VH-VL binders against q9y8q3. Designs and how they scored, part 2

Target 1, 263 residues: q9y8q3
Amino acid sequence: MRRIGLEALERVLYPVIPVVVTAEHQGRVGGMLAAWWMQASFTPPILAVAIAPERYTYKLVRESGVFAFNLLDFKLVDKAPFLGDVSERLLPGKIREAGLNIVRGEVLGAPLIAEASAAVELELVDVVEAGDHDVFLGEAKAVYTVDDFRGGMWSLETYRPLMYLGRTRRPGPVYRVYLTPRGWERREIEFAGGKLKPLAEKRVRLISRVEEAVKASSSREEAVDAVRRILSEEGLDPSDAEYLVEDALRRAKSYRRRGQSSS

## First folded at step 13 (VH-VL)

Design C3
Fold by ESMFold2, fold request of step 17:
Structure C3 (fold): chain C 263 residues (1-263), chain A 123 residues (1-123), chain B 107 residues (1-107)
Amino acid sequence: as target 1 above (263 residues)
Amino acid sequence: EVTLKESGPALVKPTQTLTLTCTFSGFSLSTEGVGVGWIRQPPGKALEWLALIYWDDDKYYNPSLKNRLTISKDTSKNQVVLTMTNMDPVDTATYYCAHIYYYGSDSYPFDYWGQGTMVTVSS
Amino acid sequence: DIQMTQSPSSLSASVGDRVTITCLASQGISNYLAWYQQKPGKAPKLLIYYASTLQSGVPSRFSGSGSGTDYTLTISSLQPEDFATYYCQQYYSYPWTFGGGTKVEIK
């Protein structure tokens, strides 16, 4: 074994099967593709996911206390940019824009992706700060599957897990790399490609403006006021300012990774 | 200083397999972000990209030639090898290898080139 | 594949002239556009990358501009050593493709 730089740490830990985290608050439904999740307890059944405060889904879960994990089949890989590369703040209705439908769970009313191969309804039970992300602990209250799950396990002849391998690190556009074990099919999907590229660029500019405003402020309250003005100028919800300020403050304290928009 | 040099036969016959070696110095393919590509230029014509290999052994080929091309590296020897099968007179060209270096969010396309090697395909 | 159309295919100019070479991509390439200079019998040399960033050691009379599908290389005051063929290249998506070249001849 040889020692490598910590900047490659997350890539060593791939492949993983990401989940789409979905949540709703006051009629707004959002979601994000999340690779940093785990099973945390069997009794009670608890799942965990790391979410940065900047993510719209962070706000939705914090404010509602209810969310869902959705497992996607590899056939949906082309929809991943809508789920993982752009924010609901900048593309309202991004799940429907991806051509996916929301249905409601029977136990908590959590928003579920109808096209998912499995979904889990989760009730938020704790949030633990972990640097630039918080770890959300949710107790599973219901689980749903398509008929491909029989006999107590998946049939990989019909279910093709969507596995994430990370971002390409080479000149040219950034791609997210996905894999499924059946046939070992590999796809490289351009990060925020096509019509999504202006939205991703707008997000970068917004985050930069927020970081600059926070740096120029002498207090949290001053920073929140400044970011509220930025959000209003951009036609965005000013009530999001506290989350964006918190995210910027945490980024100032921790290691920064370029392009960490999908985890 | 970064240097690259192409080596291989100057003359091949139709249907033969061409093997070209790029020997370089001033960088290593073990360095994160680094890659080496191959480009050709038929006499009097435009440049055509052929293939690319990165430090992590990720490989890309021009689809119009993919079934004919194989690229590989030997990091310990500072070499990249291109093999092209079923040569035809239309493949007569100067063949270049060139360096690429990934740099933050910006990318550096072919920033250092070898001097090129002329390969003529004729009977 | 992204087609790169360069114009003009050739031009003649005097020392001191301002020279403009254009490159049109068949779709947007988000500034992943490079310009190369190639002198007869020599390998190409990178002049400009990311549409407008000047490579180290390249004279300041060279500049790049443009966005989306339309890109331009400008030589503000042509010098005798600028006799060469110039190529644009997109590196937005594979296969990477070059323009057909613009031959610049000094009168």
Scores: ipSAE 0.012, ipTM 0.514, lowest interface PAE 8.3, mean pLDDT 88
Fold by OpenDDE, fold request of step 17:
Structure C3 (fold): chain C 263 residues (1-263), chain A 123 residues (1-123), chain B 107 residues (1-107)
Amino acid sequence: as target 1 above (263 residues)
Amino acid sequence: EVTLKESGPALVKPTQTLTLTCTFSGFSLSTEGVGVGWIRQPPGKALEWLALIYWDDDKYYNPSLKNRLTISKDTSKNQVVLTMTNMDPVDTATYYCAHIYYYGSDSYPFDYWGQGTMVTVSS
Amino acid sequence: DIQMTQSPSSLSASVGDRVTITCLASQGISNYLAWYQQKPGKAPKLLIYYASTLQSGVPSRFSGSGSGTDYTLTISSLQPEDFATYYCQQYYSYPWTFGGGTKVEIK
């Protein structure tokens, strides 16, 4: 082995099977494709996922305390951009817009993707601040699978796991690479491509404006107020300002952890 | 060859509902990236975007008119239908349907247009 | 909504002239800008998309430039058939919006 730069860490950890994290608050169902997840405990069964405060799903999970993991079949790969590149904040009903349906879990009533190959209802038990992301720990309350899961494991006869290999570094458009072990079919989808591009770029712009507002502010409160105004101007929910400010502060390494000095 | 043609009433009374149909050929709304939109233009005025529908049935509306607009497609018939409720004389305009292809940097909005259909709202 | 301010609203020019039309967006639109030509009684015709990409079949005398909020359509040498009204349009965010138009008239 050779030592490489830490900047490549994320890329080295691919491929992964991402999960779609779904949650609902006040009638709004959202979801995001998340690569940074794991089983954290066997007893009790706890799953964990890292989510940045900027993500709308972060808000939904925080506010509701209930969320779900969904495993998608590779046949749904075309839905990935909706789930990964676009925010529910900017595209209300994103999951539906992606052509996916929501069904309620039987135990927690968590929003599940009907077309998923597997789903897990999770009750939020803890949130650990890792840095620019929080790790959400959820206790599994119910698990659902398609028939391909039998005999205690996936047969992979019908289930085609969706794997994410990473994004390209080519000049020009960036592509996200997806593949499935079954036949090793590969798909390259343009990042924020197609009709989603404007929405994805709008998200980027919003984040940029938030960062600028935070930078220009002398206090967190001032930043929050500024971002509230920004959100209002954009026709978005001003109550999201605190989340966005926190996200920006963390990324700027100016965030003070609970009981700790800024690192 | 791509062609689009608008059809509907030339005259609508105030408060009535306008139904316009765009019939097209040379492309399919089953093709990824393809969409059909509606644009109107009052006489002597600028263009105004109304609505858009994509191959995956994704729909977008002008917020100023959203409550009045409904767009739908019939892929098998190569048709897109726009309905606009509660018509007013201010809605008098030439209404166009147009083809769009949206796919990353290769995206272009309205590259093919119908000839337009004049709709007059009058008592 | 993103407002598109187009200028001038009208201009007079002669054949062979260089014509420049500007479009200012109320916010950044990341080159998601199109230019159209419209002649009386006809539907608009797409000239430029993505700020600077020439639509197939459009003469090379037409060009688009700009970034951020400021965009420009240029006709390097005005031809008789170029006398028309031109519109910019952003398709960066919904609702898509058009400029007010620029009428290019014969001097």
Scores: ipSAE 0.016, ipTM 0.487, lowest interface PAE 10.1, mean pLDDT 91
Fold by ESMFold2, fold request of step 17:
Structure C3 (fold): chain C 263 residues (1-263), chain A 123 residues (1-123), chain B 107 residues (1-107)
Amino acid sequence: as target 1 above (263 residues)
Amino acid sequence: EVTLKESGPALVKPTQTLTLTCTFSGFSLSTEGVGVGWIRQPPGKALEWLALIYWDDDKYYNPSLKNRLTISKDTSKNQVVLTMTNMDPVDTATYYCAHIYYYGSDSYPFDYWGQGTMVTVSS
Amino acid sequence: DIQMTQSPSSLSASVGDRVTITCLASQGISNYLAWYQQKPGKAPKLLIYYASTLQSGVPSRFSGSGSGTDYTLTISSLQPEDFATYYCQQYYSYPWTFGGGTKVEIK
C-alpha cells in the first residue's frame, strides 16, 4: 500500500449506497441525498447520518425531531441532481420538481418518498458534533419496503441498488458517478446540470456571502444579524441564519485543523 | 470585491526558472469549488492556458508544457505560485492569474483576472 | 485537444453596427463556451459563459448563441467602448483552449 494525502480520504471510502433524508417542519418538506450514514444499533434500532448545518434538511430535522431515510432504486438515478445538488431553500418543492411524490409514514407521519424501494421513519434521539457536520442519531420506528424485499432479503433480479462513487475530478463538467451491481451499469450524471445550474451557483454565492459576513463580525450575535439581512435580501427565510452561521464557523475551524494535519 | 495580482521578475534569462506569485483577496481557496488558474499571452498573440489548482489541491497542467510547470497554493497567505522551468524567448508573454469557481455545475470559465505581469525572456 | 477557430480574424465597423463573431469547435462542447473581451494593455474580461449567459454587469447589447460545435457572439449596436479583441474559449475538456481572437476595429 502507499500512503496518500488525507484530502483523498472521502473518495477512498466510496462506493456507498446513499439514502435520501426527508423531513418536514411547519408544512415545508425537504430532502437531501446523503452518503455518510450507518446503522449504529440494533437494539434499539438506531441509524446515523452526518448532515452539515447549511443543508436545509438539517434545520428540518433539528426543529421537528422526525425524519426518514429513503432507499432509491437505480431507475431513479436521473432524479439525483434534484436531491443532492440543489437546496430546498433555493428550490422550494424540489422533491416534487424531481417528479417524486411524498406520502406519510403510518407511525410518525414522516414524509416518505412514494417511489422509494424502502423507507424508515426515524425519531431523533441525539445529535453529536463531528467537525463540520453533526451526526444525527435516529431511532427507527417503522420500516417499509416494496415487494422486491422478500424472505428477509432483497431480490436483485428486480431491485437495483443505487451505489455512489463520488464526483469526477477532471476538466469540464463535474459528474456524480453511480453504479448498480446487476449488469454493472455505470452512469455519470452531470452535477446540477441544465436548468439546475443557476440554483447551484446561487447556493455557492450565498455560502460565500455568509462566510464574508461571519469574518466581518465580532460576535456570533452580530454574525447572525448580518446573515439574517443577507437572507432577507435574497428572499429567503431569515430564521435560517443561525444554521448558516454555525456552518460557516465550523468550516473555518475544519479548514484550519485540516491544513495543519495535512502538512 | 474579488481581486488578483501577479508578482515576479519582469526579466529572466533563457534556461532560468520563472516563479510567479498570485496574491488575491475577496475569496479563499478553502472554499469548496474555488480554483485559481494561470494564463499567458505572448505580445500580439492569443491566450494560452497554463495551469489550474483547486481548493482540494487538484492540479491541471497544459500538456504542451509537460514537466515544465508546477502550481501550488498557500491558502493561509491567499497565494498561488506558478513555477515554469527552462525559460526560452518564446515564453515571453504577459502572465495572468484568474479565479474560477465550479461548484454548482462544474468549472466556470475564468471570471476574474489579475492585471497581468509582463515577463521577458532574453539574454 | 479541442481546436477553437474564430472568424473573422478582424473586422472594421462603425458605431451602431451589428457585429457577429463566429467560433467553431473541432468537436461538440455542450455549450461550455465562454466569450472574453480584451482591450489593448488590459486583462481579458468575461462577457458570456455557457454559450449564452451574460456575466453580471455586461451590457445587454452582447449576446451569445449556438450549440454543438458552432457558436456566435453578437453585438447588437456597437459602441465606442466595444472596439477590442474578442476571444472564445472552450472549457468542456482538458486542456482549456482559446480561439485565435477577432479584432474589432473602428471605421
Scores: ipSAE 0.000, ipTM 0.487, lowest interface PAE 11.0, mean pLDDT 88

Design C3
Fold by OpenDDE, fold request of step 17:
Structure C3 (fold): chain C 263 residues (1-263), chain A 123 residues (1-123), chain B 107 residues (1-107)
Amino acid sequence: as target 1 above (263 residues)
Amino acid sequence: EVTLKESGPALVKPTQTLTLTCTFSGFSLSTEGVGVGWIRQPPGKALEWLALIYWDDDKYYNPSLKNRLTISKDTSKNQVVLTMTNMDPVDTATYYCAHIYYYGSDSYPFDYWGQGTMVTVSS
Amino acid sequence: DIQMTQSPSSLSASVGDRVTITCLASQGISNYLAWYQQKPGKAPKLLIYYASTLQSGVPSRFSGSGSGTDYTLTISSLQPEDFATYYCQQYYSYPWTFGGGTKVEIK
């Protein structure tokens, strides 16, 4: 092995099987692809996922205390941009827009992706600040699978796990790379491509404005007020200002890059 | 308003190391897609790309000078630093730092430039 | 490395003239091509990016075209303030490379 720079750490950790984190608050359902998740405990059964405050799903989980992990089949890979590249904040009902359906879990009533190969209802038990992300710990209350899971194991006869390998480096078009173990089929999907591009770009611009506002402010309160105004100007929910400011402050404090590829 | 300004020594002796600092405002290197690059221009000659650093600390160097160049950022200070070792009179040039945005097809390089700083390498 | 061959190296023109500058890449660069204007003693100014997208604030008399390896900057009607040196630059692959420049002089 050869020692390389820490800047490559995230990329070294791929491939992973991401989960779609879904949650609902006040009737609004959202979701995001998350690469940074794990089982944290057997007893009780705890799962964990890292989410940045900027993500709309962060808000949904924090406010509701109920969320779900969804495992997708590779056949749904084309839906990934809706889940990873754009924010529910800017595209209300993006899961539906992606052509995915929501069903309610039987135990917590958590929003589940109907087309998922597996889903887990989670009750939030703790949130740990890890830096520019928080680690959400949820206790599993119910598990759902398709028939491919039998005898206590995935047969993989029909289920094709969706794996994420990361995003391509600049320059040139940026792609997210997905693959599945079956035949190692590979898909490269343009980052923020197609009809989603304007929304993804709007998100980037919004974040930039937030960062500028934070830097121009002498206090957190001032920053929040400024961001509220920005959100209002953009026709967005001003109540999201706290989350966006928090995200910007954390990134500034930690001097770590904003992780779009994971959460 | 976006601004960039280069700072460093105007005179460097041969074999010494040049350290240039780009101080900027109006944008953040924590913003996705943002980068800062260095370009130099010898007197009366064409532009030459030197190095580039992105918000995610991804770095690129001109291979003709790669072994001599190091680029780094301090996001908290809105600064990017370029070091170039073993300077030679041939390295005499105006050095610029510039803002770039790279985000898919909407990427555009060097939309904002510093005024440049002249560096002369001489004994 | 991708070499950018810019032509001509210099040209003389009059106010009102149509001016065209070409940039040839040694390989395809998929429209990742920018054009800059530089005046003496000043930093370059971005005019066009992604081959044909006009930078904000740049007059509409400037336009870019091309694909693959061949790209062109056009000034439809040269104005007094347009006398300068122009550079193309590819940012498709590293290292990023510039053309040799084209000096547009007054006839």
Scores: ipSAE 0.022, ipTM 0.541, lowest interface PAE 6.6, mean pLDDT 91
Fold by OpenDDE, fold request of step 17:
Structure C3 (fold): chain C 263 residues (1-263), chain A 123 residues (1-123), chain B 107 residues (1-107)
Amino acid sequence: as target 1 above (263 residues)
Amino acid sequence: EVTLKESGPALVKPTQTLTLTCTFSGFSLSTEGVGVGWIRQPPGKALEWLALIYWDDDKYYNPSLKNRLTISKDTSKNQVVLTMTNMDPVDTATYYCAHIYYYGSDSYPFDYWGQGTMVTVSS
Amino acid sequence: DIQMTQSPSSLSASVGDRVTITCLASQGISNYLAWYQQKPGKAPKLLIYYASTLQSGVPSRFSGSGSGTDYTLTISSLQPEDFATYYCQQYYSYPWTFGGGTKVEIK
């Protein structure tokens, strides 16, 4: 082995099977692809996932205390941009827009993706700050699988696991790379490509405005107020301001692009 | 293939404004994380960072020249423009534009450069 | 501003030699350090970024190391095409700054 830069850490850990984290608050369902998850405990059965405050799913999980992990078949890889590249904040009902359906878990009533190959209902038990992300710990209350899971193991006869290999660093369009072990089929999907591009751009603009507001503020309270105004102007929910401010503050500590502005 | 090319006057008079255009291909400033920066190098001297613009129109300037520099982009034309006011003979240098990419820890600086354009400031 | 002190300013070496160039930052830059190679009349070429990550296409004889304020570029076995001027650059904070350069000349 050779020593490499720490910036490659995340990429070294791929491929992983991402989960779609779903949650609902006040009737609004959202979801996101998350690669940073793990089983944290056997007894009780606890799963963990890292989510950044900027993610709408972050809000949903924090507010509701109930969430779900969904494992998708590779056949649904084309849905990934809706789950990974677009925020529910900017595209209400994005799961539906992706052509996916929601069904309720039997135990917690958690929103599950109907087309998922597996799903787990989770009750939030703790949230730990880990830096620019929080780690959400959830106790599993129910697990669901398709028939491919039998005898305590996936047969993989019908289930094709969706693996994520990371995103490219090409100077051109950036692609997310997905794989499945079956035949090592590989798909490269453009990040925020096609019809989703305007939404992705809108997100970038919003985040930029938030970051500027935070930078211009002398206190967190002032920043939150400023971001509330921004959200209002954008026709978004002002109650999201605290989450966005928190995200911006955390990222400012690590992201050099916005660390010191000389504009 | 990524390419960048600087264009502008080779000769500028003192006190005049220099306008340089970077025309690029192989990437887009509409892509998240992409940026274009300007670097100059006086003959026989070290490199100096001037300015940087990102896809989201975030801009950064060298404070030593901040009041003299303006950077802008036209994503539709794949161009970045740098203006520098009140030029002086000391500003004589080869001016480069270069591509950068930013995405959290995946950030890396100037991986693609133009060939540079020599700008001489003289009466 | 973060000053980058590069040393030596010049060195003479032979093909096959191990060459080491150092860059000292006036403050910690958390590995946000890049190395460039520049040949006469040409634009700089990125060799290493984030202190130790090789840019695609760069020969493995190039390596970067260091942390905090001290960083090093190493050429394990100097090749004829490696005679050039090398620059370090921090991109930890604005303004981004370059070292003074190191000219590697043929002995």
Scores: ipSAE 0.023, ipTM 0.529, lowest interface PAE 7.2, mean pLDDT 91

